# Ledger of designs, part 8: VH-VL binders against FYVE, RhoGEF and PH domain-containing protein 5 (Fgd5)

Target 1, 194 residues: FYVE, RhoGEF and PH domain-containing protein 5 (Fgd5), of Mus musculus (Mouse) (q80uz0r647to840)
Amino acid sequence: RALVIAQELLSSEKAYVQMLQHLSLDFHGAVLRALENVEQEGREPLAQEELRQGLRELPAICDLHQGILESLEQRLGDCGEGQPQVADIFLAREQEFEHHAAHILQFDRYLGLLAESCLLSPRLATTVREFEQSSQGGGQSMKHRMLRVVQRLFQYQVLLTDYLNNLCPDSAEYDNTQSALTLISKVTDRANES

## First folded at step 1 (VH-VL)

Design r6 (framework fv_rovalpituzumab)
Fold by ESMFold2-Fast, scan of step 1:
Structure r6 (fold): chain C 194 residues (1-194), chain A 119 residues (1-119), chain B 107 residues (1-107)
Amino acid sequence: as target 1 above (194 residues)
Amino acid sequence: QVQLVQSGAEVKKPGASVKVSCKASGYTFTDYGMNWVRQAPGQGLEWMGWINTYTGNPTYADDFKGRVTMTTDTSTSTAYMELRSLRSDDTAVYYCAREGYDWEYFDYWGQGTLVTVSS
Amino acid sequence: EIVMTQSPATLSVSPGERATLSCKASQSVSTYVVWYQQKPGQAPRLLIYGASTRATGIPARFSGSGSGTEFTLTISSLQSEDFAVYYCQQYYSWPLTFGQGTKLEIK
């Protein structure tokens, strides 16, 4: 059953990375360009600096999760019907999670800033609407997509807890999974201070 | 006791490369990231980049991309920073610094390595 | 990149007095600011992290405050060993950036 849960972790990571790639490649560049045009037109930026900085972090967050995805694909492909070994994938990226935690947990704030900026910029509002209506999202709101960035850390906690409960307590993987859960909890708790 | 001990002072000619070492002791090397920071004579501090000591993956500041390489040797608990294509304005004290327990503030610093670039 | 600006560049005060040093970020860094002390010929020393948390072994006369874009380091009842250069640094976002430093000197 541990394998089934590890496969769910992989499947959900694939979906998450696809969403991040759409935000990082398609939306990020278009939004930054629209915000740049507002400034050039002499309009007051109204907290747009914070939004721009948060959006500029998307490529690095995407790279982190792309690496996790590739590692999960390799590990689960190699194990066949054997016991999965996935917890150290997260432990290997402890420092990257710490570096990005502040931005990840502020995506709900970035949503508010994006909504405010759309009221001031018809070009930005149009860019957001066009992205929402694109084939990449099937009409999913920008709010849903950006909130997934915060929710993924919570999903890791849920999935890794379920995974841990289906492992032999004497195994190295059990110990590593407890360490991975401690890492995710620490990152989430630390960033909640921001 | 946590201690970071760096290699000795270097004198290099323009165009040369320098490789500075930083040997860690008193803690598990792979539990903390290692940063590199430099300081030109009489000037402030400039961040160069960091390396994940568990994976060996580096991240460099844009001003140093293409001419800096950061590596680690886990068996000796040592971090390395190699700077290539040295210029006279690379004359500085180079520090290694350990990340704090939870975040990217630097709780322990090496003593510094003076690199002088002169013709 | 986030620009950190310290003021004043030099602060001249007498022993026993209080010194207040300023650090401003070009955008909000929440509380992710750290303060270091550097004496001539030495590596920087961690004083305060998370804007207000004293590092282990740092005397109570050192205190930090601030959030968002404005931060201060206060040293009450200055001692002779406190005359040094002080740097602030943000660790909210990459690249990590330092202020240019404030030199604390005897009047």
Scores: ipSAE 0.000, ipTM 0.454, lowest interface PAE 17.0, mean pLDDT 81

Design r7 (framework fv_rovalpituzumab)
Fold by ESMFold2-Fast, scan of step 1:
Structure r7 (fold): chain C 194 residues (1-194), chain A 122 residues (1-122), chain B 107 residues (1-107)
Amino acid sequence: as target 1 above (194 residues)
Amino acid sequence: QVQLVQSGAEVKKPGASVKVSCKASGYTFTDYGMNWVRQAPGQGLEWMGWINTYTGNPTYADDFKGRVTMTTDTSTSTAYMELRSLRSDDTAVYYCATHPRYWGSTYYFDYWGQGTLVTVSS
Amino acid sequence: EIVMTQSPATLSVSPGERATLSCKASQSVSTYVVWYQQKPGQAPRLLIYGASTRATGIPARFSGSGSGTEFTLTISSLQSEDFAVYYCQQYYSWPLTFGQGTKLEIK
């Protein structure tokens, strides 16, 4: 049923945004401060330049998904048994998805850079451990959380495909959902180009 | 210590424009959204819009679309709100206020500037 | 747009008493309601967000409750510094909207 799948989109987006905001606001800030201290201690900045550049995109990615969450909350509030309309939420953010595609799919690579940076900086390793153990961390590893950034694009494809299969083929929402899937697929393909 | 410091009071004639500034300190400017809220004398609070400090993209309330422009300068951690075609009923204290970008929908205002009184009179 | 209605417009109570302030939304806002305190000549101060979460530094005597369309701010054992105007605001949907305020004044 289309509404049930739309509700799963909302529920999973809420959990994802909460994780992403923790990663963006608290963790990213702490990591940047730790990296600055490594530079001040005479460590080589080139070893960590790519990780720092990637993490700078995190606030904008967070903003994209916060907007999606708020739009989903509004659309699915009191829609009754009527057909939900959620596909244009993604289409309205086409430019933002395209802009962040490379960085979103590079988070797998950023995990390797983070692990390497932790070997070079005991301060950074301590920061990562502290965030994993915090109540905001919920006991989830940083590896798991960073992988969720990459996985969210693929989860959109799965959820939107299931949603499409439960819509009337003659509806405007069906056509819009196909366009949204095309967008997410295009973004995923472009991100794979790095 | 988080602070938002706004520019001083202004007196303008009807039809003029006013530009209010809000300088932030004590936090990473781009991690918080900046809102503008006004309050006419003896009246309640009215939301005008906000600007995403990271992207520079503003969102305006319908009553102010076409008359307001919100901008930021991240190098000085300063937000600006320009209101054009001023009317007598635009007389109000104008506040800047931050919302945190943390933990879901977060458009509640945790830090406020001291306010800027704008008086519009002939 | 969602209309927020506060009642009463003015509440007169004595220090040490309990004050209960109401805020009603014209449609469901889930728990996305925030309460502010404003004293004359000052900017508003964040008290409670998410209907019931106290902001950092806010005394335990302030508590919020409610969900959907009905929200309450309760101040137990009122102190002299608590006499102010209180505003509720929804952040469930655009545009963000405030109630008209409740003035808490000394009896």
Scores: ipSAE 0.000, ipTM 0.446, lowest interface PAE 16.9, mean pLDDT 81

Design r8 (framework fv_rovalpituzumab)
Fold by ESMFold2-Fast, scan of step 1:
Structure r8 (fold): chain C 194 residues (1-194), chain A 120 residues (1-120), chain B 107 residues (1-107)
Amino acid sequence: as target 1 above (194 residues)
Amino acid sequence: QVQLVQSGAEVKKPGASVKVSCKASGYTFTDYGMNWVRQAPGQGLEWMGWINTYTGNPTYADDFKGRVTMTTDTSTSTAYMELRSLRSDDTAVYYCAKLGRFYSYYFDYWGQGTLVTVSS
Amino acid sequence: EIVMTQSPATLSVSPGERATLSCKASQSVSTYVVWYQQKPGQAPRLLIYGASTRATGIPARFSGSGSGTEFTLTISSLQSEDFAVYYCQQYYSWPLTFGQGTKLEIK
């Protein structure tokens, strides 16, 4: 059963990385294009400046999760029907999680900044609408996609807890999974203090 | 209705520069980025970079950084690609290609291609 | 960079038969794969994007499938005009990368 949960972690990470890459490659570029006219005039609203700064973090966040995805693919591909070993993938990235946690947790706020910026820029509003209406967008709202960035940390907590509950308590993987859960819980709890 | 028309074939000597133009029509030029792709004789397609037609900001593939400059003239809906310090292995057909949608990075329309021959 | 590998390099098939072309990515690209057709002396032509969506005007005999790292282009009943070189390209991550191409030729 632990292997099934580890495979769910892998499958959901694939879907999540796809969404992040879509935001980084398609949406981020289009948003920056729409916002550059205002910036060039030196009249950029603070909301647009903060949104631009937040979106600049997408490539680094994508790199973090792409690394996790690749490590999960290698570990689960190599183990076959054996005991999975995945918790140290998260522990090896402790500093990256701590560094990016603030930005990841701010994506619900970036949604509000995006909405405000759309009121000030007809071009940006058109860009967002066209992205949502595209075949790649599938009709899913930008709100849904941006909130998924925050939700991934909570999803890790749920999946790793289920994983832990299906491991032998005497195993090294059990101990490592508890440490990984502590790390993820610490970064998610930080949002309540800021 | 959408059409990309490129400048004519060029023959250059090693060390020279070439500037290829791509004139767009049938759509709003600044709504879609323009990419440049080349193809050496008998070889596959190689992406060189793209330019944001709204801002004029280019992004170049690593193999071409330092030798290529991409620009636009929005008043004539024309994109340009200049390649410097030409070598014989730069002999290729050079294509401009429009983004499928302004946020989608597949190419829905291509120019007819410009053959650049570099020989002594 | 993501490497796209196409196979076979050349596929010889008779008109009226089915052709299946393969494209593999060195890492997952989800469904962000596009297929182009190129005839001698012509620019590439968009066939399929998003792994499986036919571009406007592309005949129903062309179909794409796949997700992750394995993609296929199928031509269900080859016409004479279908003999060309086919390229796949990923647009999942920068830089954009193409496969080496598969040449479809008459048996």
Scores: ipSAE 0.000, ipTM 0.441, lowest interface PAE 16.6, mean pLDDT 81

Design r9 (framework fv_rovalpituzumab)
Fold by ESMFold2-Fast, scan of step 1:
Structure r9 (fold): chain C 194 residues (1-194), chain A 120 residues (1-120), chain B 107 residues (1-107)
Amino acid sequence: as target 1 above (194 residues)
Amino acid sequence: QVQLVQSGAEVKKPGASVKVSCKASGYTFTDYGMNWVRQAPGQGLEWMGWINTYTGNPTYADDFKGRVTMTTDTSTSTAYMELRSLRSDDTAVYYCARGDDYFWEAFDIWGQGTLVTVSS
Amino acid sequence: EIVMTQSPATLSVSPGERATLSCKASQSVSTYVVWYQQKPGQAPRLLIYGASTRATGIPARFSGSGSGTEFTLTISSLQSEDFAVYYCQQYYSWPLTFGQGTKLEIK
C-alpha cells in the first residue's frame, strides 16, 4: 500500500530532522569554534575553509527538511484511510532543493575534510567525540550522521519509487510523484542531468 | 615508548563474568580512544566497542549490548572491559587497541591480548 | 551493519612474487578502510589506513588502493616474514567491522 510507504517516508523524515537539528544547533557551532582555533594557530588549510562553508549550510538544510516534515505530518494526519497526497510537498520546494543540492551531495566530501581537520586539531577531534557520546548524539558515529545528509536524497528516490509503484497510474498523485522523482533524481544524480 | 599491557589469561565457567584490564603508557591516555576486539580460536577479528577516554562514555556493538561494560581509570591510565553471562562461544583472545585519533579509527597500538577460556 | 568480504580465503605464493588481496564492502565506505597483518600468537599490526596510506614503519612493498566498495592490498616482492593472515576493516560507520581474513601461505 501507498499509505504505508508514505507513513514510512514520514517516520524516516522525523528521525532525519532530529539528527539535522542536533548537527545544526549543537555540533555546528562547536565545530566552527574549533576550526577558528586551528586557524589562529597559524594554519590556513583550504580544506578547513571549505568544511566551514559547507557546515554553515546546515541551518538552511534543516529548515528545508523541517518544512517537509511538517507538511508530511499534516497531510498524513488529515488523510486518515484516504489516498495520500505527498508528492507536491517536494515539488513546492524545488528551488530550495536545487539551491542546497551541491552542499547536500558534498557531505561525503565534508566528512573527509572533517576527518583531515581532526588529525590537525585534538580540540576538534574531542568536540566530535563528545557530540557522539552526548544524549543528543545517541551514540551514533559522526561519520554515520554526516553521511545521512547525502543518503537522505537517495532514500527519497527509493521511497518515492516504491510509493509511485503503489499508486493508480491514472491518478494526479501518480503524475506528481513522477515529477517529484525527476526533481530528486536531477539533484542527486548529476550524471543523469541533461 | 607507547604500549598497552593487558591482564593475564582467565579460565571461567559458563554464566560467570570476566574483567580484562589494559594499561596504557608512553602517551597521554585521554588523547586517544580505546577499542576492544576479540578473536575466537582460529577465527577472525570482531569489534566489541569503544570508550572515549576523555569523557568515559562507551559505545558497544549490538551483539554485546547488555553483557559488556567498558570503563576507564584515568589516574592509572587503564581501560577495562567486563563481559558477563559467559558462554562457551565467548572463548577468545580479547585485545584492547588504541585509535590513533578519535575520528580516524585505525588501530595503531594493540595490547598483547588476553585469552579467556569458558568451559565447564 | 557493513559486511566486509575478503578473497581469496587462502592465497599460496612463493617468496619474491607479488600478492594481491581483495576486500569488498556491502555498501560504500569511501576510503575509510584499514589493513592489518597478524602472525600466529601475536596481536594484529596496522599496515594501511585511509585505503592507501602506509602506517609508520611499514615497508614500501605494501600498498593499498580502492574506494567505494572495492579495495586491494598489494605486497610486491614477498619476503618470508610477510606470510601471515591479513584483515581489512571499515571505519566509515559504527559498528566497526572486519573481513574474515586472507591467509597468505608459502606455495
Scores: ipSAE 0.000, ipTM 0.443, lowest interface PAE 13.4, mean pLDDT 81

Design t1 (framework fv_traxivitug)
Fold by ESMFold2-Fast, scan of step 1:
Structure t1 (fold): chain C 194 residues (1-194), chain A 121 residues (1-121), chain B 107 residues (1-107)
Amino acid sequence: as target 1 above (194 residues)
Amino acid sequence: QVQLVESGGTLVQPGGSLRLSCAASGFTFSSYWMTWVRQAPGKGLEWVANIKQDGSEKYYVDSVRGRFTISRDNAKNSLFLQMNSLRPEDTAVYFCARGRYYGSGSYFDYWGQGTLVTVSS
Amino acid sequence: QSVLTQPPSVSVAPGKTARITCGGDNIGSKSVHWYQQKPGQAPILVVYDDSDRPSGIPERFSGSNSGNTATLTISRVEAGDEADYYCQVWDSSSDHVFGGGTKVTVL
């Protein structure tokens, strides 16, 4: 049963990483190119500059989750039908979570900046629409994709809580999972205070 | 257009065996968890078994564990449920459903019409 | 029985609001999904992940989930909404768990 939850963690991480790769490698580049081609008469509007800074965080966030995905694939492949051990994957990345959590939690705000920047730049608005229409299965909105970045931290809390509830309380994995949950809670709270 | 079509339901004597099939089309079958859900006459929905995309993981409700076996053939886009040592309480409509993951688990976004299995003498 | 508690039946007049509850210990920390089933038919998904709606499902269907209770709300009820409604969660001890179902009658 714990294994089923660990498999759901793996499956959802795989889908999440694929979405992040599209944002980081395809959309991020297209948006930056559109912004670079805007005629400048001085400094760019503040909304466009802040959006550009936020989007530059995507590759590092993608790298973090790619690492988590690869570790989950290896751990769950090696355990077969045995008891999974996945909490160490999160604990090993404590510093990375602390570093990136502030940017992850701001993606809801980056949506507002993107909308504001599209009002100021018809070229950017066109780029966003074209990317949305060319994407997976016809037109998944940028709003949904960017909100998933924020939602993933909260999904970890839900999944790890369900996982914890199905572990032997005397096991090392139980203790490590409690520590992982504490870490995720701490980085979420710390980032909101920043 | 996603379609799931169950077949194989029939009348079986207690202690007998039966294999149900589900034919999938309109999506990449090998990319999804698949499940069987049953519904006894006049009763609610009960999850029976699920199977991982590559067939490496299989899970069952306790009442059928050891008697039922879920399997899949990704080359043929087919899902199966082998039912052995059937009991009257296994009488139900058996639905094939596609598993989607979001949040804390999975939900079922497409269902077949079901196939009726009756276990009686 | 199921570990998710639903009222057996709910009666609602056309144009009014129906509320179907799904009770479970700490259900607010889980994702709740809702299915509609009409007699002789397969279930269809009407709400997933607490409050999201699949394409083709009218906006008068909505969901919420907090504490120990999840709720499916059907606003401006129509005769065609008469059906059985099931909540569902994934639980690590029981895998997929369905509520007992609620028969919604439009009178």
Scores: ipSAE 0.000, ipTM 0.428, lowest interface PAE 19.9, mean pLDDT 79

Design t10 (framework fv_traxivitug)
Fold by ESMFold2-Fast, scan of step 1:
Structure t10 (fold): chain C 194 residues (1-194), chain A 120 residues (1-120), chain B 107 residues (1-107)
Amino acid sequence: as target 1 above (194 residues)
Amino acid sequence: QVQLVESGGTLVQPGGSLRLSCAASGFTFSNYWMTWVRQAPGKGLEWVANIKQDGSEKYYVDSVRGRFTISRDNAKNSLFLQMNSLRPEDTAVYFCAKDTYYSWGHFDYWGQGTLVTVSS
Amino acid sequence: QSVLTQPPSVSVAPGKTARITCGGDNIGSKSVHWYQQKPGQAPILVVYYDSDRPSGIPERFSGSNSGNTATLTISRVEAGDEADYYCQVWDSSTHYVFGGGTKVTVL
């Protein structure tokens, strides 16, 4: 049973990484440059500065989750019917999670800042709309995609909790999973109290 | 352990050709952009060329465009740089470097480099 | 044009703090990465995306980036930190741009 949950973690991570790649490859570069044009024209409000700072975090967040995806593929690809070991994948990235936690959880606020920026820049509004309509955007709203960044941490908590409940309490994986849950929960709770 | 091992560097006459190879291991090679960076003796680092995961996009520094060709073989975890019409200014240690998945970024792993000397 | 300016050298006493600057027009709008290179060795990544550290890089290494200047800070410098340090950004017109490098000497 634990293996089924670990495979769900892999499948959902793959979908999440694909979404982050679309944000990084097309949206981040295009949107950030459109925001720079607004700044150069002397029309930048303070809110756009915060949005620009937050969007610059997307490449590093993509790298974090790409690494998690690759590790999950490696572990589960060769696992077969055996006992999965995935918790240390998160523990190995403890510093990165702690570093990016505040930015990840502020993506809901960045949605409001993006909306304000679109009101000031027809070019930015067009860039966002074109991305949403593109095949890479999948026709889904930018709000939906940015909210997935925040939701992923909560999804980890749910999946790792279900995983933990299906592990032998005497196993190293059980202990590591408790540590991973503590890490993810601490990061999520700390940022929610900001 | 991630390893990148370059080979092929040697002494070449001006106007000559040379092919550099880079053997990669310890990571999923096909998931990353790959890059060649060079360093002339006593000088700084200079980006030369990079290539997308599937080889569909390739970019070059202006000074080598039309003379150098970057390529990869994902089945063999290998990166290549075909260097034609070599000039004395191309003398450098050539490093193979691992780029990011999403596109433009940083190089988290480097090979030890292979020395190319272009002189008569 | 995207040009990154670094001081050629920085001297620092053991246990003190070294600061290496990387100057560029509006560099604070870009992500800056830092590499350490010792003689006869390949570069290694020490700071990426302005302030992040790869696994295995000591906390003594930190970075910042704002306005026209990015800075690599090495606190409590050790003899083993003596090396050349390069900053790097990506730009749409020139792609990967490296600074000229800074030789850090620990005296």
Scores: ipSAE 0.006, ipTM 0.534, lowest interface PAE 10.9, mean pLDDT 82

Design t2 (framework fv_traxivitug)
Fold by ESMFold2-Fast, scan of step 1:
Structure t2 (fold): chain C 194 residues (1-194), chain A 123 residues (1-123), chain B 107 residues (1-107)
Amino acid sequence: as target 1 above (194 residues)
Amino acid sequence: QVQLVESGGTLVQPGGSLRLSCAASGFTFSSYWMTWVRQAPGKGLEWVANIKQDGSEKYYVDSVRGRFTISRDNAKNSLFLQMNSLRPEDTAVYFCARDYYDILTGYEPFDYWGQGTLVTVSS
Amino acid sequence: QSVLTQPPSVSVAPGKTARITCGGDNIGSKSVHWYQQKPGQAPILVVYDDSDRPSGIPERFSGSNSGNTATLTISRVEAGDEADYYCQVWDSSSDHVFGGGTKVTVL
């Protein structure tokens, strides 16, 4: 049972990393370029600097989750039908999670800033619309994609709680999973409180 | 794989009209911005016009605005440039080019080019 | 109106490094793309978004962009690198703008 939940964690991490890669590598660069070009027009988007700084965090967040994905693939490939051990993958990245918490918290706000900037730049609005319509994006709205950055932390909380409930209480993995949940809860609590 | 083939270039008198075509294959044509770039004999590259995936947005270099019209037919995988009121200064090889897939905007590089078609405007 | 300035020619010995500059007011805030064109042929993309390389382009090609100057760097130059090289940016007022081109000659 615990293995099934760990496999769901891996499967959902693959989907999430694909979304982050599209957001970070394809959309991020185009949006930053469009914002720079609006400034060259002699038009200054409201809070464009704050939006740019926030979006520059996407590559580092992508790197964090790519590392988690690779670790999950290795661990679950190696364990066969044995007891999975995945909690320490999160614990090894405690500093990175804590560092990115502030920026993850701001993604709903960054979405608002992006919407304001689109009112000032038809080319930026076109970039956002075309990214939403791309086959790689599966037709999901930009709001849905950006909010998934915050939602992934809550999904970890749900999946790790289910995982914990299917582990032997006497195991090292049980203790490590409790510690991982404490870390994720700390990050999500910070995300909720601003 | 990806191929772009221009046609329609010929000798035209000043004030005349000409329509260029670009046949695209090997990719989903309807998913890309497309552009025309020209090069006068012995000179550099000059962007002429671009068109959005669905044809809803079109942009032109100042010197051709009002004289040239870019259009596309996604059902036929074809791009067109209608050139009116041609001037000697329009003499050039005209290239059809595709914008980079990953961004799907006119902001990106031109990753594939056709071989070009020569337009000569002379009396 | 945006203008991109390139030197008309650059000469380089085989195995050495060629550097082609593209000058423009505040070009460091733009994404710069570079094209290679050999006589009688269509251009091909060699560097995009300042420093990224398309699949199939050798690692010898690299780019940088800061302040008022973007640079295409070709290390360990080969005879087959002889060509005209063009820089290009997108600008909201001018749309796509190309530099005048640089002829690279490998001696």
Scores: ipSAE 0.000, ipTM 0.435, lowest interface PAE 17.1, mean pLDDT 80

Design t3 (framework fv_traxivitug)
Fold by ESMFold2-Fast, scan of step 1:
Structure t3 (fold): chain C 194 residues (1-194), chain A 117 residues (1-117), chain B 107 residues (1-107)
Amino acid sequence: as target 1 above (194 residues)
Amino acid sequence: QVQLVESGGTLVQPGGSLRLSCAASGFTFSSYWMTWVRQAPGKGLEWVANIKQDGSEKYYVDSVRGRFTISRDNAKNSLFLQMNSLRPEDTAVYFCARDFYGLWDYWGQGTLVTVSS
Amino acid sequence: QSVLTQPPSVSVAPGKTARITCGGDNIGSKSVHWYQQKPGQAPILVVYDDSDRPSGIPERFSGSNSGNTATLTISRVEAGDEADYYCQVWDSSSDHVFGGGTKVTVL
């Protein structure tokens, strides 16, 4: 049963990484170059810089989750029908989670800044519309995709809790999963404080 | 640890062709734009070309447009610069650099291209 | 040809402050990045997004950007700070520009 939940963690991570790569691809090229030329008449100039700096976190967030995906693929491929060991994948990335947590949890605020920037730039508004109209999203809006960046940390809590409940309490994996949940919870709480 | 290693620099005659390579490791290569920057002996840095993550967009400095072609192979974590119709003023050390949303946070050590008879 | 204007050289005594300017029209609305290059070596990023510092770069390095001038400031200069310094902005997809570079000499 634990294996089924671990397989769900893998499949959802693969879908998430694909979404995150497509989001990063669009924002890197057209949107960030459009921001270099946005007029800030009648608005606070620092909002554009804040959005630009926040969007620069996307490639590093992609790297983090690509690493998690690759580790999950190896671990679950190797265990066959045996018991999975996945909790240390998260524990090995404690510093990366702590570094990116503040930026990840600010993506709903970045959405507001993006909407404001679109009012000032026809180029940026066009880029956002083209992304939303693309077949890559499966009909998902830019708002939905940006919110998924925040939601992934909470999905880890749900999936790891279900995983923990299906492990032998005397196992090393049980202890490691409790540590992983503590890490994700601490990271989420710290980011909400900033 | 991020590493970028250039190769292919050599002496070529004016009008000749040369292909430079850059081998990337320590990061998800397919998630970054990549750039070639050059530096003529005793001169400053000059952006040459950059390429989007999937290779769909390519941009060049005016002086090399139509002569140079940037490309990448994401399966091999490799970046290339095909240089045709080389001129003496193309003589420079060519650097491979990771394009982090409009800045270059990691650079290779460069490879020297000399265009002379 | 670079669009951004830097002084070709700056001389500074050990322990004093060096200031390197980067001039450009409305450069204060852009993010300015600074690179240090020592002879025979690749450039390294020393200041990014006007005033942020990468890990491993001493606190003596700082930056500012306002109006038509960005400035790299090196406080309590050491002999090891002798290098060429370049400012850089990303103006558009086809207009990525470096300043001409400033040679800092510690006398």
Scores: ipSAE 0.006, ipTM 0.522, lowest interface PAE 10.5, mean pLDDT 81

